# VHH binders against DNA primase DnaG (dnaG): the designs that were tried, part 34

Target 1, 371 residues: DNA primase DnaG (dnaG), of Nanoarchaeum equitans (q74mb1)
Amino acid sequence: MAKFAPVQYKYIIKAEFEIDGIVDREDIIGAIFGQTEGLLGMELDLRELQKQGKLGRIEVEYKRVGNKTIGTITIPTSLKAVETSLIAAAIETVDRVGPAKARFRVKEIVDVRSSKREYIRNRAKELFVQLLSKTAPDIEELRRELEEAYYSKQLIEYGEEKLPAGPLVEKSDEIILVEGRADVVNLVKHGILNVLGMNGINIPKSVVELSKRKKVTLFIDGDRGGELVLRNLLAAGADIDYVAVAPPGREVEELTNKEILKALKSKIPLEQYIKNLRISINNDENKEKYKELLSKVFDTKKAIVFDEQFNIIDEKPLEEIDKLPSAYGIAIDKILDNETYAKIKGKYQLILALDSNVNAQERVITLKDIQ
Below, E stands for the ipSAE of ESMFold2; O stands for the ipSAE of ESMFold2 at other seeds; V2 stands for 0.75 times the mean of E and O plus 0.25 times the DockQ between their complexes.

## First folded at step 17 (VHH; framework vhh_lunsekimig_d3)

Design N3 (from K5 with Q107E; at its last look DockQ between E and O 0.68; V2 from the best seeds 0.66)
Fold by ESMFold2, look of step 17:
Structure N3 (fold): chain B 371 residues (1-371), chain A 122 residues (1-122)
Amino acid sequence: as target 1 above (371 residues)
Amino acid sequence: EVQLVESGGGVVQPGGSLRLSCAASGFTFSSYYMYWYRQAAGIERELIASITRSGETYYVDSVKGRFTISRDNSENTMYLQMNSLRAEDTGLYYCAAKSYRYGKNPEEYEYWGQGTLVTVSS
């Protein structure tokens, strides 16, 4: 004898139909399953979803008007808003019931678990409309676009700069500071509401002012670009208390809930983070080679390129830096700025410079890093 | 090898009755919607009655109350009982069977008989 807990539904899809003929109820239901088969992949297949208990009993009510069958269907679902909207759109593609031509139109998607969430239900309807205007070959890409649109509407604007923020940024005494809008959206999506974004390298005045009033954790990407953001914040006078770092090679905007929580729980005081950066460079077995190469270019107005064994391959005046070949690394007698980086981007894995004003993809080592 | 064969047509006086039959073969009769169409001389063929797989019926206003469509799935036969016949009922009566296959290779099935003549005249 088997006993299962009842499924708890989140949404009800309500759709209208008009059929050019008298048809059996069984064939209305059969057309819905039969004509949506394979449209949304196996994970959103309606027959499979019903087997899993994620799609409830389809109810059909209709009347006959002349040689037409006109009515409504009701489909309960325990799926999230995005998936429910995709299924609703797929139902609108049903154009036959038995031998008769048919037209289906979604009337509304009702939020079952919120008698007080009429505001949220209206947003689900808006996302459905956006889905109808977008036909994507990649269902996963469309899913990401719908989720972004949904969570973007939950953001507030902070300060004169109209910075993207979670709704609790003003009420919380702790703030999570991230580089940009996409990072804010991802954190809000995962329930972190005391988050504030900025324009990456360009440090907003409102961010600096807020940092002096609240406890701030800077949440940065796992690459060198996050370190530049930190340096720019400190130079602007921001009061950063902690640093959280995404896993190596990962961006905050792409992290899963587990990765976000782990990174935030592993945050460290700013002073410790800076100390760790110095130790990492000092423990690099090639540190003396970096010093030697930088010494060779210092005050020469030249750049030199070198291989993985730190042998010099070529050298040219800084004015001819674009004429140097691609190699393992380059050392330049200059502060790395945007103009210079544009000329060498993608040609090297390691850049040795006097200092840096650039958020480079490559590893950058400067004189102060080597001390 | 699908066949629909109408029978039962003939000449009848106004107010009389006829019973048309449509014998089906070559397909699964119970899976098809069945239809009677009528074509008078010089005008387009018109649907006059239909019956679903489960037996639900439709009639145009001009025959409602006078004609009765029925089906016997065990005999693969559809019927049209025509009572209180009028001169305007004169014409060729066609049976049709229609179905639709969903899925990867969707296909529309529509079969027609050759018709049986009904003449209502004094």
Scores: ipSAE 0.663, ipTM 0.906, lowest interface PAE 1.4, mean pLDDT 84
Fold by ESMFold2 at other seeds, look of step 17:
Structure N3 (fold): chain B 371 residues (1-371), chain A 122 residues (1-122)
Amino acid sequence: as target 1 above (371 residues)
Amino acid sequence: EVQLVESGGGVVQPGGSLRLSCAASGFTFSSYYMYWYRQAAGIERELIASITRSGETYYVDSVKGRFTISRDNSENTMYLQMNSLRAEDTGLYYCAAKSYRYGKNPEEYEYWGQGTLVTVSS
């Protein structure tokens, strides 16, 4: 069974009518189809066009005034302007509805895109003032919806692949590369206009070519390492200069202005990102020492500090971790979080932990790394 | 052959009632709009009531609230119930049936009865 996408209408024909009698609604619709049959040839036959989904359902609004039926019809069409105009003209030739004489006059042909933009503008104003009069909390949601509609229209298409991009992608010396359209919209919304999305395509040639001319920062979600994406970019010959990572558990498309700026400010050179990635792979010559130290702290609720020879210097309960002396390294019986990291930042060169949800400046080795 | 035959006319007192019938044959009754017209002496026929194929009705102001048009498609018959009759309601009452065919050979269909006389006098 074939599956078809919904048709996007381009124009709406609006016509008025006056009928010299009381008639049934079905006969108004029947007269339109019946009196235009064969008039414009087979390719513009209204019944066939409706079957093909190129005409929408004819909507009829009317009232009865004495022995007359007066009203309007609305006909959506996905046809081009010329064909739409021909159909509108054909509607004006309808001069009977059932036994009654009728007069049809096209009042306008509405461009749906222009009408849609103006409707959004006017309706948003109405909803905004209504919400201010009732409740303040709903304003932020309405504002976001309006901003999304506005900023989505600022995007351009880049390259032969028609990639989603901010308007300054061509003029800027530096490019922020993101994974998808939603990420592009969010960055443009927050004033980052030199952004390019990959739109779910394997690495586009346009991205590779642009990367050779400009500095590129790859900006990825916080829930995953960028190894696969970065590897595919490098294999395709892309010149990636920096990597920025969203906060743990956050996606680029949902970040606030402050979070975006912080992540971009904290970007690191590609070489450093690769080094951090390789450290997480068990390829360190001291692996057995790390395993031994982590085993000693496991399930003890303690922290142990050690020297460069991996001799234990001191140990204390986790609640007293700030009282431990500075040393070469520290092993802790917990997941490294922001609170704990704040207490030990700068005191050690190496941190051994059960796991980590912090992008620490020091080298961090976890149980996963040792496996 | 198409026929529309009115019946039920007669002489009544002011304030009285009559029920007119229009029996139809020779065409598909349910496909037609049906009409009652009235012609007083020396003047043109005037539409007084109509009923669509689906049963929607229209009345001129002079009879609204006093007359009721109806149709029975199973009997191929239209009716006019006339209540609170006035001397000015006197005249010939005609049944009419109208339809229209669209397409390459458009054609207007219009059939009339011979009329039935209604006289309202003391």
Scores: ipSAE 0.656, ipTM 0.900, lowest interface PAE 1.4, mean pLDDT 83
ESMFold2 (binder alone), look of step 17: mean pLDDT 82; pTM 0.808

Design N4 (from K5 with E110D; at its last look DockQ between E and O 0.62; V2 from the best seeds 0.68)
Fold by ESMFold2 at other seeds, look of step 17:
Structure N4 (fold): chain B 371 residues (1-371), chain A 122 residues (1-122)
Amino acid sequence: as target 1 above (371 residues)
Amino acid sequence: EVQLVESGGGVVQPGGSLRLSCAASGFTFSSYYMYWYRQAAGIERELIASITRSGETYYVDSVKGRFTISRDNSENTMYLQMNSLRAEDTGLYYCAAKSYRYGKNPQEYDYWGQGTLVTVSS
């Protein structure tokens, strides 16, 4: 009866049950499958997992005590700790075996290879109970929250600013620099331990100092926010050697293992990344029109608003920029700063400026981007 | 229409025997757990014996060794053989069939007969 060798499985779920009646063995097994069906979604459906060989045969041992059936079940699994914990928690929701009321309680989850799993077991039970008491959140989101709670305990604090970091930041000659704590947690989860997080666009002194003595790869989101982080780092004097970019529209904190490894393997030298940005602007069909509008506003201390055909609608001195109408775009004879952006936020789809110190939600094109 | 019809009750002397039958119709008999309950005057119905779908049995202490429950799935019938009857066995005997459906609309199925009277008297 060694159909699945113990070395194949990672965890063994052991649960106890008490049933208010005598029942057949097959009805105990049927109740477990029947009452967990659909509870954890298709990917964690117990029948599917068993067909795929990821869940072993459920073994049942029981005895009769008066009009009660009392016993234990043992379920081997090759799933990861989080998925195993979710399945174990789902089994505790089984409250019927045939016509009889039942109570199931997970006794333990045995780590076949290791012994340090108590946090995951407790957190899975807490989060699953929370699911039953609220509007049912997506099960994928629950798994992510459980994993984040677990891996957050593996982080260290770096520098005076107490920056979130993986445990190998000081030992490694190379550092992967990310925007924030959630990014650090995700990379540590996937085995990247030489990672250091920042506080968003405000660049810590510790990061600048570290960048001058270690090889740094900046790992940024695939949207405009990631580009702004790079610009702020360079303005602060950080020495960035390489850039890795998440897929378009994706954030580093949400990437899978494969996506992380692919992005890091595809890192490019900073100089080449900047060159590629310049080439992208050169291929824009409207590049000459951007140049023309910026030239018209340059050294005039004015702002010009324009329509989608790039016809000028209105112009005013920079001090009156808040009095310009909403339009497709605006060109300004100034570096886009927080004060100026506050006055034009949401009024335009495209902003042409001499330079930018702001992470604007609109598209921003600067003189450096054109030249 | 679901029906459970008990038969075989009557008047018997202490130490005597009776065989009760419960004929079932209107549901899949082999999918149900089957039960005998007894109700004496002035008390609630009490479970006295049960039999699982596969034939495993349970008896309360007061009838162990004297009563035998059985089922014939091909005839949709459950039986209770009662031997060594005592005055305390007097009462109305009910047949019950119980099942449970899991899933999105869970449902208890709990069917009862009308009862058959057993009187044990000197």
Scores: ipSAE 0.715, ipTM 0.919, lowest interface PAE 1.2, mean pLDDT 84
Fold by ESMFold2, look of step 17:
Structure N4 (fold): chain B 371 residues (1-371), chain A 122 residues (1-122)
Amino acid sequence: as target 1 above (371 residues)
Amino acid sequence: EVQLVESGGGVVQPGGSLRLSCAASGFTFSSYYMYWYRQAAGIERELIASITRSGETYYVDSVKGRFTISRDNSENTMYLQMNSLRAEDTGLYYCAAKSYRYGKNPQEYDYWGQGTLVTVSS
């Protein structure tokens, strides 16, 4: 086991090949040695040159395209230019790899000393393009699109509505309910597989029925849209157990792994979430206007519609509530029930009532909410 | 005496499965690349699957995902598991063994079986 002095290579032979079949890597290398044996005499025998350290390890890179093997070989050599050229020419005579026909052609012979400057130039160009690409908004959008396409293949369809779902939604005792497909993809990407998506604000019947059989955590965006989703779910009769909320101003579909786990860890029971919403109403700058309107309608058996400046536009008995015009808001002297809501649905943005038995799509403020 | 003997062919309903075997003798089996070819009526014999000495596999698109080629060098046998069979898979199935010797006396070795008939029909 004698120590060997380092041998610096002078040239690199680069050749490309096409093989009419799939073959083992060992047979590519074996064909080169086997078909050049005896062609260049004993002094240029490739196996002997490799043992002497004058020929480096043959590196092979290839891909399979149909029934073909296509690739390149790289052979470092410490031989002089003439001998290197002879070896390169001999490699071009290789016409078989195992049982398959092959074609080898030398692409170039690289002088090692002159290549360092060219590498620096080429690599600097690549790194410069990489920096520009990472800061460009369009490449980040493309990245998100590619990830969506990749992880979408892991999704299943749930229910008659063919809802997007993670693969474990049917087997899990608990599910995480999200607004749409993009949210499902993001959660599956981060390893959360018991997730079910909806059509945004449109509440699928399959979701309502599943919520009565399993524990449901609703994971909503950190803005007003998330609250509307919850309201529509409750109005449809869904049985929601917990609420998890994305950070303020953030959407579930854009969250990192850390943000997802933090939000799910911080989930709270539905009753507590509703309580927290009532506290937020008490900080509303228009709270006193809500009180004034409710006081005006209280015990009158009437409904009052008002504009964005809280000026009264029209007033009618509760029996004629369907005859009131659409406006910014309505205040009613009763508990908001299904019958009354059916008559005013979609006509107002804000409903002031004594109390509510209905989870309306519009904002509802009751006497209890403003105390 | 070199022999390649196919077996396992027969008549099968569409959607069914068959397993073909190719028993080899008279040569060093582990030194050969192994192949399955198919010949349908009026069509030239075509390669459908191959397996290298180390077990790397190739399939034509028409059988990919439905057929599985394998080899057992200790039993000198190659197999073709054919699932989800279609009428277009009907034909005579041949095994082939191929190798090449380099050096001073280069020689091509190219052995074929007699074939086994596969009929996919109602």
Scores: ipSAE 0.677, ipTM 0.907, lowest interface PAE 1.4, mean pLDDT 84
ESMFold2 (binder alone), look of step 17: mean pLDDT 83; pTM 0.827

Design N5 (from K5 with E56Q; at its last read DockQ between E and O 0.65; V2 from the best seeds 0.70)
Fold by ESMFold2, last read:
Structure N5 (fold): chain B 371 residues (1-371), chain A 122 residues (1-122)
Amino acid sequence: as target 1 above (371 residues)
Amino acid sequence: EVQLVESGGGVVQPGGSLRLSCAASGFTFSSYYMYWYRQAAGIERELIASITRSGQTYYVDSVKGRFTISRDNSENTMYLQMNSLRAEDTGLYYCAAKSYRYGKNPQEYEYWGQGTLVTVSS
């Protein structure tokens, strides 16, 4: 009768308590609020949630057994499962009611909205035990970990490689291909269920085979790692139809719902994306310096290492390429092959070569790229 | 300056009555749970009765039905009415006040009186 807007509760937290003394009912409720204050941040503050109507009135039932007060509390909430389990875990940290020592244990979290009560109850208890094993939790970090664990159980496994996938990957005619498991979890969290992950740079056979049967959008990070994934996919013979790119400097696994939808809406046909990459190289501020370094090494049978200012640090014959120091970049008078790459892998950020027949993890610029 | 001062102890015959008082000062009496403890010869101090801020009470079995704990928040005083006294009720009677502060700097508050002697003998 005093409510201004009705709130339909989704979950009920049920906890048991044992208190080493006779206490007043209001002190039981006060202890819950007082000992959880500040633990979960303002978004999950119990008093604030109650003012917003997202947390119901705490109901307490108890009996007295000698010098003990034993009972239960019931807390209705309209929050999602993850937030509800965080609140339930915080309640178990309550160890005082007035001057008396107390012990609180969550018995169950009941789903009042649907017949999925058993799933949520079991899942919340699994996530709850993970919180109990932390010694000094950071609340926002815990929220991320709980969400990851919760949505990871909603994934399916695809192919012999047991790749992480959303539940609609086999049913859909179109799939969204992402680099790894964390990306799949984030997309599933935001309702994108036709998603398939892979082992980053390693291209699973199942992914290549699937790409020939379904329309594929590759959704990559906004950094150089995303370009490597695409190159490896193409080298393996995958049939990629579109490319979606996370905002510059952002990873797919960290995107918000709005960012995900915007990136997917702005997907580009593969051919256009490759064209854009070539235009980007031609507009590179340092293009003339790449030409100069390649010209200096051309027909010398040498390799030259250089710093970020493109000053030459050292040079040696190609036969001694493994004796050159690590640096910003290296220019070689050779086609970059597997033998040469094995000797310089991981030592440089930029490789300038006459041509390349390897898929290097570093940026490779060839004569074709700078013409 | 916090003080708890017991009074009303003395020598009584078996079957007699005494009323103990615990006068409190230096803190907000109505915010504290109040307790009576008894220490008999050769025994550790033990809780015998308690009363919550709102007046809810607890008694150990050995005094239940014979002792009555009460509090008067307007006079900052707790009482123990002791009836049908027995020789085994002999001892030092202490009052205690306990409270707990939640929050960022949790703190236990616990204050004790000096005790008042009750002797039940013929």
Scores: ipSAE 0.713, ipTM 0.920, lowest interface PAE 1.2, mean pLDDT 84
Fold by ESMFold2 at other seeds, last read:
Formats: C-alpha cells, sequence, structure tokens
Structure N5 (fold): chain B 371 residues (1-371), chain A 122 residues (1-122)
C-alpha cells in the first residue's frame, strides 16, 4: 500500500546504488552527507535540511552479491520541485562509500501531493452521494439507479447457474445467502463481500452443494416471503446454519449499513429460528380464525374459500376443488399434495390444510402449526 | 608512523589450522575497513576476506566456510582463523587497512603489511 503517503512531505527521491565492496549501512548514509557537503550552498545542505525537518531520514535497503553491495535509498523532502531535483542530482555525484567505489542513479522522484489529491477527490464523491441521499424521493430513485449500475460491476458469477455473488464468496469459509441480485448489490455496496444470491423460489443446485461445504447464514426479508425462501431451501436439502432477518416490513435490498450489521450480529441458529416460528404462529392474532375454518372443513371432504375477513365465499366437494373461485384463502379437508396443489396454485394467498407434502409458494398453515 | 605487522604464519600439513594476526598502530583502528589478501607463487595478489568497521564480513568462495576473519578493536588487531588448510592455500598473506576522508580535501588512505608466509605441504 504505497497509494497514500502522509501530508508532511511533498516529494520522495528514490535512487539505486552499486558499491564495489561490503560496507556498513551507516557508511552509506555518511557518504551521501559527506560528498554533498558544500555542493548546493548552505541553504540546501542536507544536514541542515534534516535538522529543519525539511528532509526526512534517509532509508536504505540493500543486499550483498559477492563482493558488492546493491540497493536503494529513499529520501522524503518537503522542499519544492526545483530544490528536490537539485538534491537528487547531487546524490548522483556520490562515488565512494567508505573505501569502496560506488555509483548512484536516481530512478524517480515521487509527487506525494498527487496521492493526496486522489484521496480528496474520491472522498468528496462519497460525501456528495451522502448529501443526495437526504433529498426528495425522485432524486433518491436516480441515486439508487446510479449506485446499482456502479456496484453491479463489482459482482462475480458463481457456479453453472452464473449466480450473482460478491468477490469473496469462494475464498470465505462463511457465506451470507440472500434471495436475489438486488440484495447482493446492496450488501457489496456496504462492504459485505462473502455474499451469494439465488433465483428466488428456484433453488440452484450450486447453492445446495455450497451449503454442505461452508457455514451459511440465510439473510431474509422481514415479511412472510422470507419464510418461503427458507422452506424451499430446506426442502431442496440445503444445510443452513443461521438465519438473519431484516427489520419487520423491510427488505434486505433496501437496508442501511447499520441495519445490515445489526441483523447479521443478531443472527440465530436455524433450530432456534424454527422454534420461534412455531411460537409466533401460536401468538398470531388470526390463529383462532384459522382453527375455526379448519374445524369447519374437517371430516367434510370439502374445500372452503374465504375472503380477507375470513367470511366463507364458497364451498365445494374436494373432487370439484378446481371449480372454486380465486379468493384470499382456501381451507381443505386433506393433506396438501402435488396433485391438489396443481389445481389451486396461484389462486389464493393462504392455504389451510390438515398437513402438507409440498413446498407451496403461498403460506400454508396445517393442524400441527396451530395446535 | 603507521604499521601493520602480520604474524602466525608457518608450515602446516593439509587439513591443519593456523591463526594469523595483524597488529595495527599509528592510526585509529576502529575507523578502518580491514582486509586479508593472499599471493601465491606466480599469481597476482587476491582479496580473500574483509571485515567492516562494525564487523560485517566477506569471504571469497575458495575459503568460505574454512576461514574466519575477526577484529578486536580494543587490541587494534585483526585475525584470520584458517581451518582445513589445503595445498592451494600456500602463499604470502597480507593485511590491509583502508578508509576514505570526504569533504573539501578528499583523501584515500590505504596501508599494507609486509606479509606472513603460510606453507601447506603434504
Amino acid sequence: as target 1 above (371 residues)
Amino acid sequence: EVQLVESGGGVVQPGGSLRLSCAASGFTFSSYYMYWYRQAAGIERELIASITRSGQTYYVDSVKGRFTISRDNSENTMYLQMNSLRAEDTGLYYCAAKSYRYGKNPQEYEYWGQGTLVTVSS
């Protein structure tokens, strides 16, 4: 990391040397002072400049090759370009180190100010973006689009499915698994680089295989959609170690840095999350309504559709389940299997059943869930 | 008057050992780089070992691992411990002292001893 240097110096002189003999480090430095003394006048005397703090300590690095000493010197200065160039030229006149013949050649003079100007420019861009984030919603949308375009170019593709990923996903022993590309972009934007996205409901084979080799934290949205993602992953055989949840009503793709870090620090083991999910269902305000509807359909061989107020809209025998209208929810007097689900998929937001053998995209509540 | 006086040479058998000394006077010993040179019959004088003011050492490949150069600044003396001697080590061994003065009146200083004979005979 030679990209940024302290603000105290303006230039750094770098020179190479070759010495015909083995010499002490202190004699290399002494030769430079001793052979430049008086060459540039009192105002540019190297000893005096060092006392004034205008010339830094001369740093020497070298190796010995046979009866030769070969290396480099580095001299920081706070002097202007002309004075620095004069000192550099004077150093090239050094031809002895102790009793040995020597040759010095200046390789470069580095302008420290250009490194500082680059830092200032980059930081100013960051601060300007922060200012924009505090403005009206239409400029917020534009800011999000520009940031998306910028950070999306930092992503890599993972696996045969070419999944969106942060650059450290392969190197890390721990992976943060998120639903989609927008989530990956947001986490990478905030410095979380061991992140992997998937195609939502369709669980990629590469994700399942990766989960068996690495410690995985599933980072899900704070709504019911996050529960569906977890159910699909478990059904596909993924080995999830922890769950992190976005704040209620918030999506991972929209979280701030603070919210991301807090959620990840508050991750819980999968087993504990499943336990909490069972407790949450038992405390659901509509739990008694689910029980009532499921009780009405139990042992009737019927299906009942209902609205958002849990009023029964229609009912039909299970044989005619495909003839029921779309509604908020449906309750059925059977185990939800693939055949039955194919007939009702996409028609309802909530399915109440005796049990389930399928991973439905809709919320499914069974007798075991509400006991 | 500057003097470098070598001693410790002699006749030894192959595989034997000798310790050479170079006693210095007339200058500030600790300010000089010190050297051992060897001159075999019919051959030009060659550097075989050197030691800096602070004790850093150099050896030519033919003696590395067998010879050890050292200095004792309190006694103004340099040494050469020669082990596992070979017939090819036969020759006249010289010590030398070198330094350089920088500044307005630059000056090279170089002093030599008279040499001490080492003979390795089978």
Scores: ipSAE 0.717, ipTM 0.923, lowest interface PAE 1.2, mean pLDDT 84
ESMFold2, look of step 17: ipSAE 0.689; ipTM 0.914
ESMFold2 (binder alone), look of step 17: mean pLDDT 82; pTM 0.816
ESMFold2 at other seeds, look of step 17: ipSAE 0.703; ipTM 0.917
ESMFold2, look of step 18: ipSAE 0.669; ipTM 0.908
ESMFold2 (binder alone), look of step 18: mean pLDDT 82; pTM 0.816
ESMFold2 at other seeds, look of step 18: ipSAE 0.700; ipTM 0.915
ESMFold2, fold request of step 22: ipSAE 0.680, 0.698, 0.703; ipTM 0.913, 0.916, 0.917
ESMFold2 (binder alone), fold request of step 22: mean pLDDT 83, 82, 82; pTM 0.821, 0.814, 0.810
ESMFold2 at other seeds, fold request of step 22: ipSAE 0.680, 0.686, 0.672; ipTM 0.911, 0.914, 0.912
ESMFold2, last read: ipSAE 0.679, 0.672; ipTM 0.909, 0.909
ESMFold2 (binder alone), last read: mean pLDDT 82, 83, 83; pTM 0.819, 0.821, 0.820
ESMFold2 at other seeds, last read: ipSAE 0.677, 0.689; ipTM 0.911, 0.916

